# Ledger of designs, part 10: VH-VL binders against COMM domain-containing protein 3 (commd3)

Target 1, 195 residues: COMM domain-containing protein 3 (commd3), of Dictyostelium discoideum (Social amoeba) (q54qk4)
Amino acid sequence: MNLSEDVLKGIETLSDEKLINDSVFKHIIDTCFLVILKKKTESDLFDNKAVSSVDTIALKQTFSAFIVFILESMKINYDQSSISDLLEEHKLSSSRIDFISNYFKEYRVAIRKHLSVTNFHFPHIIDVNWRLDLFMKSNAVEKLNTPVYLINLTTEQEENVKGKVQFAATLDQLQDLVFKLRDAQKQIERSSIKS

## First folded at step 22 (VH-VL; from K04 with heavy chain K55R)

Design M04
Fold by ESMFold2, fold request of step 24:
Structure M04 (fold): chain C 195 residues (1-195), chain A 118 residues (1-118), chain B 107 residues (1-107)
Amino acid sequence: as target 1 above (195 residues)
Amino acid sequence: QMQLVQSGAEVKKPGASVKLSCKASGYTFTTYYMHWVRQAPGQRLEWMGEINPSRGRTNYNEKFKSRVTITVDKSASTAYMELSSLRSEDTAVYYCARWSFDYAFDIWGQGTLVTVSS
Amino acid sequence: NFMLTQPPSVSVSPGKTARITCRGDNIGDKNVHWYQQRPGQAPVLVMYYNSDRPSGIPERFSGSNSGNTATLTISGVEAGDEADYYCQVWDKSKDYVFGTGTKVTVL
């Protein structure tokens, strides 16, 4: 499985039982699986008394990381031992690993069917707009003078159904994104030659 | 070509132990949990326990937890189940089976008859 | 204690339809799997996740699950369908639970 360092760090946060107690843990896992199935929304993550004590940024990062983990495990057909081993390697307890495994037993096939129906309708990018901002926040101005690009992607999922994706990136982050997209393009070209 | 091949029939006396083997071939042994399921004569199938063959962690049915031990030898792609303090009620066919998140118990061994008598 | 109950036997004429029921509290909220076991043989998966058919199982096998009852249906029954049939679920409290079994006889 090829997960980014940020995704793996977000998964490992689920092992910190002081930050994420069992009630919060169970809520995060339940919400991740049900959001993929369109039975819950991201707002349901925050509409629970159990999460009120958890840092909102950490909660969102862990939630997003675990959704990526579920989806990647589906793509490469990881089964129970492979999933359990990865989670144990990232310090989750046996009880938390078992809880996650139980959700895969219940929802694995439903998720696969749901993704099969929707996977061929990806939004595609039809326009890019950007502007440069200078971000300054601290007493040490040298690093905070780095330009930040606000990037808007206009997408089209189906005929005349448009959406927007907005994010901010430094020049270094934008260059990294461009290099990763070029590398992915090369891998797709090699794969398309094999038939 | 995927198959589970179990050890041969056993006859035991009450109070003894038995250790059965289950050799996997045709798939990656360490990717799927391995299970043991038994069937007494004329009775339903009864789940006994499971093991993660990669790291050896087990979960047991509470009914058997004090008497059952499941282990693996990864280099031989073989799972084992040991049942101690045998009783006449333990006379059964014992199966190993693979659980898949996608296909449930999709591969079964041929079964091993264990007879506990006199 | 969660249990799955099946009729002990079902008799059906060749070419007719056998319906094998599996009853459990709120079983419709669970994923039901079905196994065929011929005399002296290991079980063979014939239905999984309520209604999905494994490769090699004929289309005359179908499954449904709602309320308190899951059903395996065998249409156009043949002599080769004579076997014991077991339903199975995974349950949070009892792990892997098998039904009591149903002997299908083709007369």
Scores: ipSAE 0.756, ipTM 0.896, lowest interface PAE 1.0, mean pLDDT 86
Fold by ESMFold2, last read:
Structure M04 (fold): chain C 195 residues (1-195), chain A 118 residues (1-118), chain B 107 residues (1-107)
Amino acid sequence: as target 1 above (195 residues)
Amino acid sequence: QMQLVQSGAEVKKPGASVKLSCKASGYTFTTYYMHWVRQAPGQRLEWMGEINPSRGRTNYNEKFKSRVTITVDKSASTAYMELSSLRSEDTAVYYCARWSFDYAFDIWGQGTLVTVSS
Amino acid sequence: NFMLTQPPSVSVSPGKTARITCRGDNIGDKNVHWYQQRPGQAPVLVMYYNSDRPSGIPERFSGSNSGNTATLTISGVEAGDEADYYCQVWDKSKDYVFGTGTKVTVL
């Protein structure tokens, strides 16, 4: 995991039990997870009497850092030992590490599903058309006929926004593309939740 | 090819201790917590405890906390569970299992029968 | 004090539908996982997070969870589905809690 120095400092602030007491700590963790799920807003972080004793800038920096931490850990598929080790390296107590781990047990899959719906911006392939072309190129220095597939992908980014992706491939290139797509699908199935 | 392979069956007398092993292969041992779960004959599964195999920190079910010790040998990718002061009601099949935040208990060992009798 | 209760047994004819319930107070607010255990074998995950199916588990397995009841449904039951089935949750106060188990008999 590559986290910026500012993010790591924000996470390590959660270990300072004099600055962040247990009730404030629990409120920060709860709010981070629920904000990602759109069940709370950043204003909910500040609308709690327990946090009024904490420096507002430090509170915001820690909150933002922990959200980045949650999202990065999901991007690289960290599991419980990896997360626990990182938090321990940044001086969090076993009690606080366990509290965070419990939130991952409760919300990890819900957040992954939420993000898969709301953060996908790639056009979806909805149709494929192709033809085989055997033409020699104009002005080519005596080139032999080589079968080339002209592939047209019809895409849809939003229900009414259509697009087209067009490319040419030899049979060998097309076979390689199909192999790579199948391999990518298998790797995604190994590392992610299927629904 | 991910698997957990457990040590063989044990027969023990009351008051003795037993130490079971669980060897992991096909995945990175130190990424996931390892758990021990037991099942008495005809009974439900019962969680006993867990360990972070990277750093060795444990959490135990209160029922077993005074008698159970879970350890690991990272270089051998092996977890251990020791249960002391055995009683006849400790007769059960003992499983190791991996917990994943994404897939729950997705990998189980084959189980080890421990029989406690005179 | 959180407990998960299942019926002790369910009998179903081949090709019919088995419904295995798991009852607990407000279980609908929890993530329910299901394990199949054949005689003399270790448990195998067949459903996780209420309704997600692991790779390799047939589509005829499905799950739901609302209110006080989670349900594992096996349609088109086959002889190979004969096993014990356990629900399981993680709970803040009790950690990993398994249901009482249901023996599914195919006859």
Scores: ipSAE 0.759, ipTM 0.902, lowest interface PAE 0.9, mean pLDDT 86

## First folded at step 23 (VH-VL)

Design BB1 (from M04 with light chain D29S)
Fold by ESMFold2, fold request of step 24:
Structure BB1 (fold): chain C 195 residues (1-195), chain A 118 residues (1-118), chain B 107 residues (1-107)
Amino acid sequence: as target 1 above (195 residues)
Amino acid sequence: QMQLVQSGAEVKKPGASVKLSCKASGYTFTTYYMHWVRQAPGQRLEWMGEINPSRGRTNYNEKFKSRVTITVDKSASTAYMELSSLRSEDTAVYYCARWSFDYAFDIWGQGTLVTVSS
Amino acid sequence: NFMLTQPPSVSVSPGKTARITCRGDNIGSKNVHWYQQRPGQAPVLVMYYNSDRPSGIPERFSGSNSGNTATLTISGVEAGDEADYYCQVWDKSKDYVFGTGTKVTVL
């Protein structure tokens, strides 16, 4: 499995038990799985008193990173032991790995069915906007505010059916993202002569 | 202050190999492709190959594919090009150049002369 | 096979206009970039994406691209413009292709 450095950093944040206590951890995991199944929305992430003491940027970055992790794991049919090994490599405790593993066991079939239905109808990006914010990175670590960009992608699956993709990134993370997207575009164009 | 600094001139015999270096500074090394382009005396610029420094993926001009190897050392912000089984027609100045999807080949190294003679 | 052909030389009097052509099959559908190379020096980007000028390149440099011909135009030619000029494109099958080069002589 090839996950971006940003996704891996977000997953590793889940291992910081001083920043992400067990109540917050369980809420993040539950919300990620249910958002994929469209049983919850991103606003439900913030609708929990335990989360109110956690840095907003760290919470959003970790949430989005774990959603990507779930989707990529399902895309390549990563088994339970491979998921556990990756999470252990990124410093998650055995209790947190077990909690995540139980969610994968419970929801794997439902998520796979959702993904198979939507495989050929991806929304396209029709607009991008962004905002530079200054946020407290961690309440468990006494650090100064760090600037981040909040990115909002407006999507359209079909005429007048719009969606939104939101995430946060530093300048370095954005530069890396843009390069990877441009490189992927180039590789697709290069490969088109083979079909 | 962005720059590419290449290793010094080389003199080689036919059949040998040469490995050239190109050190980048002043920009994020892993977010731009690095290329090697050569120029034989009095001739056109000739693209040899490229590397994605983040993933290590390379693409080579078919003319050189069997003899050229491009690598990177990310921690040193340095790209390398090795050309094997040298022939006299490989005598040329070898450039490294950064490719920007927005600005094309916007930064070039100073060039390294490789002379292949008996 | 895709290739870019340039005239081997262009002679221009000081203060006049030099036009350097780059011919390729349907080059008008591609993004053309131009490089200046003075003797003993590395190439320098002087035009990108057909007609965009990099910072530090004087306004008298301009570019166009249509049909089978791209053109780099240098108005008010100065002695310092004497150099070799190369066009270049990216192609999905041939990757990076440079033109044959044009020596501009100012006399």
Scores: ipSAE 0.226, ipTM 0.687, lowest interface PAE 4.7, mean pLDDT 85
Fold by ESMFold2, fold request of step 24:
Structure BB1 (fold): chain C 195 residues (1-195), chain A 118 residues (1-118), chain B 107 residues (1-107)
Amino acid sequence: as target 1 above (195 residues)
Amino acid sequence: QMQLVQSGAEVKKPGASVKLSCKASGYTFTTYYMHWVRQAPGQRLEWMGEINPSRGRTNYNEKFKSRVTITVDKSASTAYMELSSLRSEDTAVYYCARWSFDYAFDIWGQGTLVTVSS
Amino acid sequence: NFMLTQPPSVSVSPGKTARITCRGDNIGSKNVHWYQQRPGQAPVLVMYYNSDRPSGIPERFSGSNSGNTATLTISGVEAGDEADYYCQVWDKSKDYVFGTGTKVTVL
């Protein structure tokens, strides 16, 4: 895990019960998780009379630091005990640690799903195989020989994680696919920024 | 036999519009871009624009963008080019041409002469 | 602005070699295509992707492309080679660009 000292200072601010009372604390934690899920905005942090007593700069720094903490914890799959240990090292009380831990338990799956969709990297095609085949439709009324290409794409999401995409196409469908792929490459080149 | 057959010569007055046709045969119309290229007497070839016949998506040379419209009729395997607000400088032979990603401009129409005069 | 410049004319004796140049800034990084146009006729593809010949184009036609110059070379020139020749590239900013054209005369 790698957090900057500025982020760690912001997290430690959550331990200062004189500066951040329980009502303010719960509001900050709730708002951080819901902003990541696009269910609230940063303005919701300030739209609460309870937070009016807190220095605006300190409030924003703590909010931003905790968002970074959530995102980094999700990125490296930090488990619940590791989260609790880190928060205890930075002087948060058992009750505040429990509150944060419950939010992680409740929202971990939703946040991971949200981040996966918005930062999804498509599997890379690393190999292509095909075979021409004939489909016969054997029944009392019909008998057809239809040329079909069976196409297998070998993909790789990350090193040693391979997948397969398999589909069938007629020659016309394959020609259409190839044309669309070459056209997409051309459009990317047309819009690319000069180096 | 793969070919592009264009409509006949046109004579127009300044300010008028012209719409030319280009009928494709012998190949799958929707899997190749169709282009229009013109050539004024004694001048170089000048690219005007293109259309993806499957999607109808066009891209035009900026010089002509305000006056040119390229369309297709997929059921007739025919591309059209309309040029509006004609000037005497638009007197030229207009070609349609198929673009192949494999073989560049490998099929050209016979050309259509458009004459613009008062 | 990307542009392609060709010499206006090249004169060559039958049986000799014609070299038609096409100059453009860093054209060597692009794929160059060449077209032959006889008077009153549509252009005909004679070279594509720098150096590949279409079916029906004799081996005496060849092409090269490096640096700022692409060249179409016609060895053993025949009277039937007399025509205008155009180079062409695709450019991401100007799309399809044709050269200024070169008239080859066989004397």
Scores: ipSAE 0.208, ipTM 0.673, lowest interface PAE 4.9, mean pLDDT 85
Fold by OpenDDE, look of step 23:
Structure BB1 (fold): chain C 195 residues (1-195), chain A 118 residues (1-118), chain B 107 residues (1-107)
Amino acid sequence: as target 1 above (195 residues)
Amino acid sequence: QMQLVQSGAEVKKPGASVKLSCKASGYTFTTYYMHWVRQAPGQRLEWMGEINPSRGRTNYNEKFKSRVTITVDKSASTAYMELSSLRSEDTAVYYCARWSFDYAFDIWGQGTLVTVSS
Amino acid sequence: NFMLTQPPSVSVSPGKTARITCRGDNIGSKNVHWYQQRPGQAPVLVMYYNSDRPSGIPERFSGSNSGNTATLTISGVEAGDEADYYCQVWDKSKDYVFGTGTKVTVL
């Protein structure tokens, strides 16, 4: 199974018992599975007082990474031995591996069923293309005389499976998007320095 | 062909220990958990424990945890189960079984009869 | 304290349909597997994930699971189907749990 370096780092974070104590660990795992099954939301990750001891960015990264791990594992119907081996390679304790394994035992079928019905994948952006359109003629709305940026994202979900996300944005919308992305980047950089 | 071949029948006295073997062939031994399940005469199947052959990690039924030890020899593709402090109630056929993707035992050994008698 | 309860025996005439039940609290939310054990032989997987058949198992074998009862159905029963049948699940409290077993007799 090919997991990104970020996902693997997230898994390794779960092995750090100083950073992620047992209470926080259990909460993260529980929340990840239940979020995938649409029984909880991401906001529920922060509803436990135990998580207050952990850096928010680190927590979010770890959460996201583990979600991807679960989904990718279930997508390929990864066996329990392989899951355990991967987790052990990333230095999780036996106790924590058992805990995670139990969740897979319980929710494996439900997650796979969910995956069969919904496209619960996190594609990666591999390319970005943009153009400026000065006159967007929409069939339904008169000539918008405002310049619009057309953004094309090329995504990759699996090897040789490419997708495209296309959207339009005004200058203001684009600036807002860039600002948010830069903010995210800064947060990631800060997290990397603390680790 | 995928198969599990177990060691032969054993006769033991109360208080003794028995070590059974299970040799796997026809598949990658380290990929699948190996389990031990026993069946007393006229009784239902009873799960004893499991091992990840790749790492040697084990989980046991609490009923047997103090007396059972499951190990593997990866080079020989063989799993072992040792049961100590044997009692008459331990008289049973002992099976090794491979765990599949779907938490099912898809391959079983032929079974080993262990008789505990004074 | 999770338990799986099966009827001790089911008798069926050749060509008829046998139904073996497995009862457990909220078993419908679990994955049930079934094993056939002929006299003097090791168990054989005949159904997994409630209703999936392993390779080599005839289509006359089917499985269902809902509520508190899982059912293994054998249509067109043959003499070779005479055996003990066990349901099995995984439970958080007891790990792997087997049913009490059902002896199917072909009359």
Scores: ipSAE 0.418, ipTM 0.745, lowest interface PAE 1.8, mean pLDDT 90
Fold by OpenDDE, fold request of step 24:
Structure BB1 (fold): chain C 195 residues (1-195), chain A 118 residues (1-118), chain B 107 residues (1-107)
Amino acid sequence: as target 1 above (195 residues)
Amino acid sequence: QMQLVQSGAEVKKPGASVKLSCKASGYTFTTYYMHWVRQAPGQRLEWMGEINPSRGRTNYNEKFKSRVTITVDKSASTAYMELSSLRSEDTAVYYCARWSFDYAFDIWGQGTLVTVSS
Amino acid sequence: NFMLTQPPSVSVSPGKTARITCRGDNIGSKNVHWYQQRPGQAPVLVMYYNSDRPSGIPERFSGSNSGNTATLTISGVEAGDEADYYCQVWDKSKDYVFGTGTKVTVL
């Protein structure tokens, strides 16, 4: 199986018992499988107090990497021995390999079934346009109406396969969104440099 | 046809050791874990241990961990189970079985009777 | 201590339906597999992952799992169905666990 270096590095991070203790390890694994099965969300990754000891960026990278690993493994119907061997090659302990293997025993079929009906490939945003929709009064009863804009994001799943995401926002809301996107960008850039 | 063929019946005295073999054919030996399961007369099936044939990694039932050793010969597509310090209670039919993520224990050997008697 | 409990025996007339239960704490959250064992023979997988049927197993075999009980159902029972049946799960505390077994007798 061909996995990216980043994914493999993420898997290897799971072998670091100093960085990722057993409690955190188990939580990451559990959360990954259940997120794939839509039983949990990514936010649940941070619900465990034990994860507070781990760098947030590292945690997210490891989480994402392992999700990719699970999905790719299930996509190609990777066998137990091969999964075990790959994990061993990336220095995971026997106990951790067994733990992961057990989760595959329980969730393999469910994940494969889920993969057959769901798309884990997200579209790309390729364009944005906007128009004035209407003036709306702010939540403050005494404030004047502020303009509300309709924002259209053009998405592309595959070449020549376009979609659209629409949302409404005031200028202030849009500015807040841009700020959050910039912050995310900065975090991603930092993570890319450290990888 | 996928199959597991086990070695013949064994008669042993208490305190002795027995080593059973299980030869696989019809599938890629190194891609599936091999397990050993025993069944005493009139009793339920009891899991003993497993091995990843690709690298020889093993896991054992704690009940047998001190006495059981599972190994493989990849070149011969054969798994082995050695049980030491035999007791009368070890009298049972011993099975090798393949485990699949998709199909659980989907292939079984024909079983090997081990009789422990003084 | 995790355990799987089955009734020791089930008697059924030909053409009728046999139901074999397997009880365990929160077994409904686990994947249950079933094995048929005829006298003097090795076990044969007859149901996996609660309700999936292997190739070669007739449709009259079905499985369900919920709560604390998994059930193997054999409709239109035939003489050849007379055997011991075992449920099986994986548990973190005991690893691979088999049920106590149920002897199905066709009257």
Scores: ipSAE 0.454, ipTM 0.761, lowest interface PAE 1.3, mean pLDDT 90

Design BB1 (from M04 with light chain D29S)
Fold by ESMFold2, look of step 23:
Structure BB1 (fold): chain C 195 residues (1-195), chain A 118 residues (1-118), chain B 107 residues (1-107)
Amino acid sequence: as target 1 above (195 residues)
Amino acid sequence: QMQLVQSGAEVKKPGASVKLSCKASGYTFTTYYMHWVRQAPGQRLEWMGEINPSRGRTNYNEKFKSRVTITVDKSASTAYMELSSLRSEDTAVYYCARWSFDYAFDIWGQGTLVTVSS
Amino acid sequence: NFMLTQPPSVSVSPGKTARITCRGDNIGSKNVHWYQQRPGQAPVLVMYYNSDRPSGIPERFSGSNSGNTATLTISGVEAGDEADYYCQVWDKSKDYVFGTGTKVTVL
């Protein structure tokens, strides 16, 4: 698994029981999984009074890092031992590792189905790689930092010529892109001659 | 192709211990938790415990916690379950099974009958 | 205490539909997995995550889960479907919980 230093730091923050107590920890994990499933929004992260004791930037960084962790583990198809070992390597306690494992038991397949997208007919997407970055506006407009995903698509043509498509997107922009691609595919299917 | 092969049937007296083995083949042993599940004659399946075969960490059903020990030999791709202080109620078929986040208990061993009688 | 209750038996004529229920408090919020156990054999996964079929399981097996009841449905029942069937969930308080089991008899 290729995780950036920022993502690994965010995961290790979940091991700091002085900064992230158990109530806050459980709220972060719950919100990460449910935001991916569109059952909660990113604003729900701040809905709990217990999180008011945690620095807002640290909270957002940890939240974003764990979302990246979930998505990357899905990409490379890590199962329970691999996930547990990585979390233990980054100093999470057994009880916190078990809590995270339970969320994978509950939500792993639902997330995989939710992330399924309409494939391109030509060229074919053969690999997806991404990383989290934080966008900060130095002029203090509305947001000082925004989670941004750098998406790399590896494509393959009929001649076995590989291509790269790279772009940046927020989580909301990724979800919107997936919806638009599915709608475009339905329009193509409607235009087909039915015999 | 993927399979779990368990050790043979055992006959034990009350108060003894039994140690069963489960050898995995056809998949990466250390990626998936290994579990032990038992079934007394005519009864439902009953979960006993699990192990992370990569690092050896275990969780046990509270009912068996004081009597069960699950271990692994990574180099042999083999899990073991030892049950101590056997009672006649422990007469059952004991299964090992692999848990996958994606597919639940998708691979089971053939089962090992343990008979506890005086 | 969380429990999964199944009818002890279901009788069905060849070619008809068997419906095997699994009842549990708010089971609709859980992921239900189903196992077939033929006499003298180990369990075999026949349905996972409520309604997904593993490779090699015929399309006549289907599953649903809502409210307090999950259901495994076997349409076009054949003699080879005669077996015990168990539902299973993971539960926060009880870990891996199996249902009481249902013997399907094909008459």
Scores: ipSAE 0.682, ipTM 0.880, lowest interface PAE 1.6, mean pLDDT 85
Fold by OpenDDE, fold request of step 24:
Structure BB1 (fold): chain C 195 residues (1-195), chain A 118 residues (1-118), chain B 107 residues (1-107)
Amino acid sequence: as target 1 above (195 residues)
Amino acid sequence: QMQLVQSGAEVKKPGASVKLSCKASGYTFTTYYMHWVRQAPGQRLEWMGEINPSRGRTNYNEKFKSRVTITVDKSASTAYMELSSLRSEDTAVYYCARWSFDYAFDIWGQGTLVTVSS
Amino acid sequence: NFMLTQPPSVSVSPGKTARITCRGDNIGSKNVHWYQQRPGQAPVLVMYYNSDRPSGIPERFSGSNSGNTATLTISGVEAGDEADYYCQVWDKSKDYVFGTGTKVTVL
């Protein structure tokens, strides 16, 4: 199985019992599987108080890595022994390996079914278009008649498979979004440096 | 043809140990977990433990953890189960079974009767 | 304690339909597997992951799982279907759990 170094590192992070205690570990694993099955969302990862002890970036990276691991494993129908071996090679404890293995036993078929019909690869945003839509009356006297723009994000999931994400935003909202995106970018950059 | 062939019937005294074998053929032995399941007369199937033949990692039913040892010989594609401190209650047919990631316990051995009697 | 409970016996006439139930708390959220065990023989997988049928198992075998009950249905029952049937699940607390077993008798 050809997993990226980042994914493998994420898996290895799951072996760190100091960083990720058992409660957090179980929660991550559970959430990953259930997110894949669309029973939970990524936000649910943060709903558990136990995760507060873990760096948010690390948690997200680990989460993402493990999602990829699950998906790739199921895509190729990786056998239990191989999964176990891989996890062992990345220093997961026996108990954690068993825990993960059990989740695969439980959700494998469901995940594979989902994979057959859906590509869990997140689309890439490749373009942005905008137009003026309407003027929004804000309840705030100071923001009366603020123009609202329709923003169209062009997405690409696979080659020549394009999608569209639309949202409305005022200029201020858009600026806020850009700010948040920049912040995310910075966080990602920091994470990359630490790796 | 994929199959599991187990060792023959055993008669043991209380307190003794028994070691059963399960030889796999027709598939890659190290790819699938091997399990042991027993069945006392007139009773339901009872899971005892499992082993990953690739690296020898085992998990046991807590009920048997102190008395059961599962091992493998990869070169012989054979799994073993040793049960110590035998009791009359251990009288049962013991099965090895392959756990397929896709198909649960899809291959079973023919079973080995272990009789524990004074 | 997670338990799987099956009726001890089911009697059915040839050609009729047998339904074997397996009850467990929230079993519908689990994957249930079924095994057939004829007298003096090893168990044979007849249903896996609730409703998937192994190769070689007749279409007259079907499985369902919802709520607190999984069901193995055998339509057009034949004499050869006389056996003990066991449901099985994996449970976090008990690992691999087998049902109490159901003896199907073909009258």
Scores: ipSAE 0.456, ipTM 0.760, lowest interface PAE 1.4, mean pLDDT 90

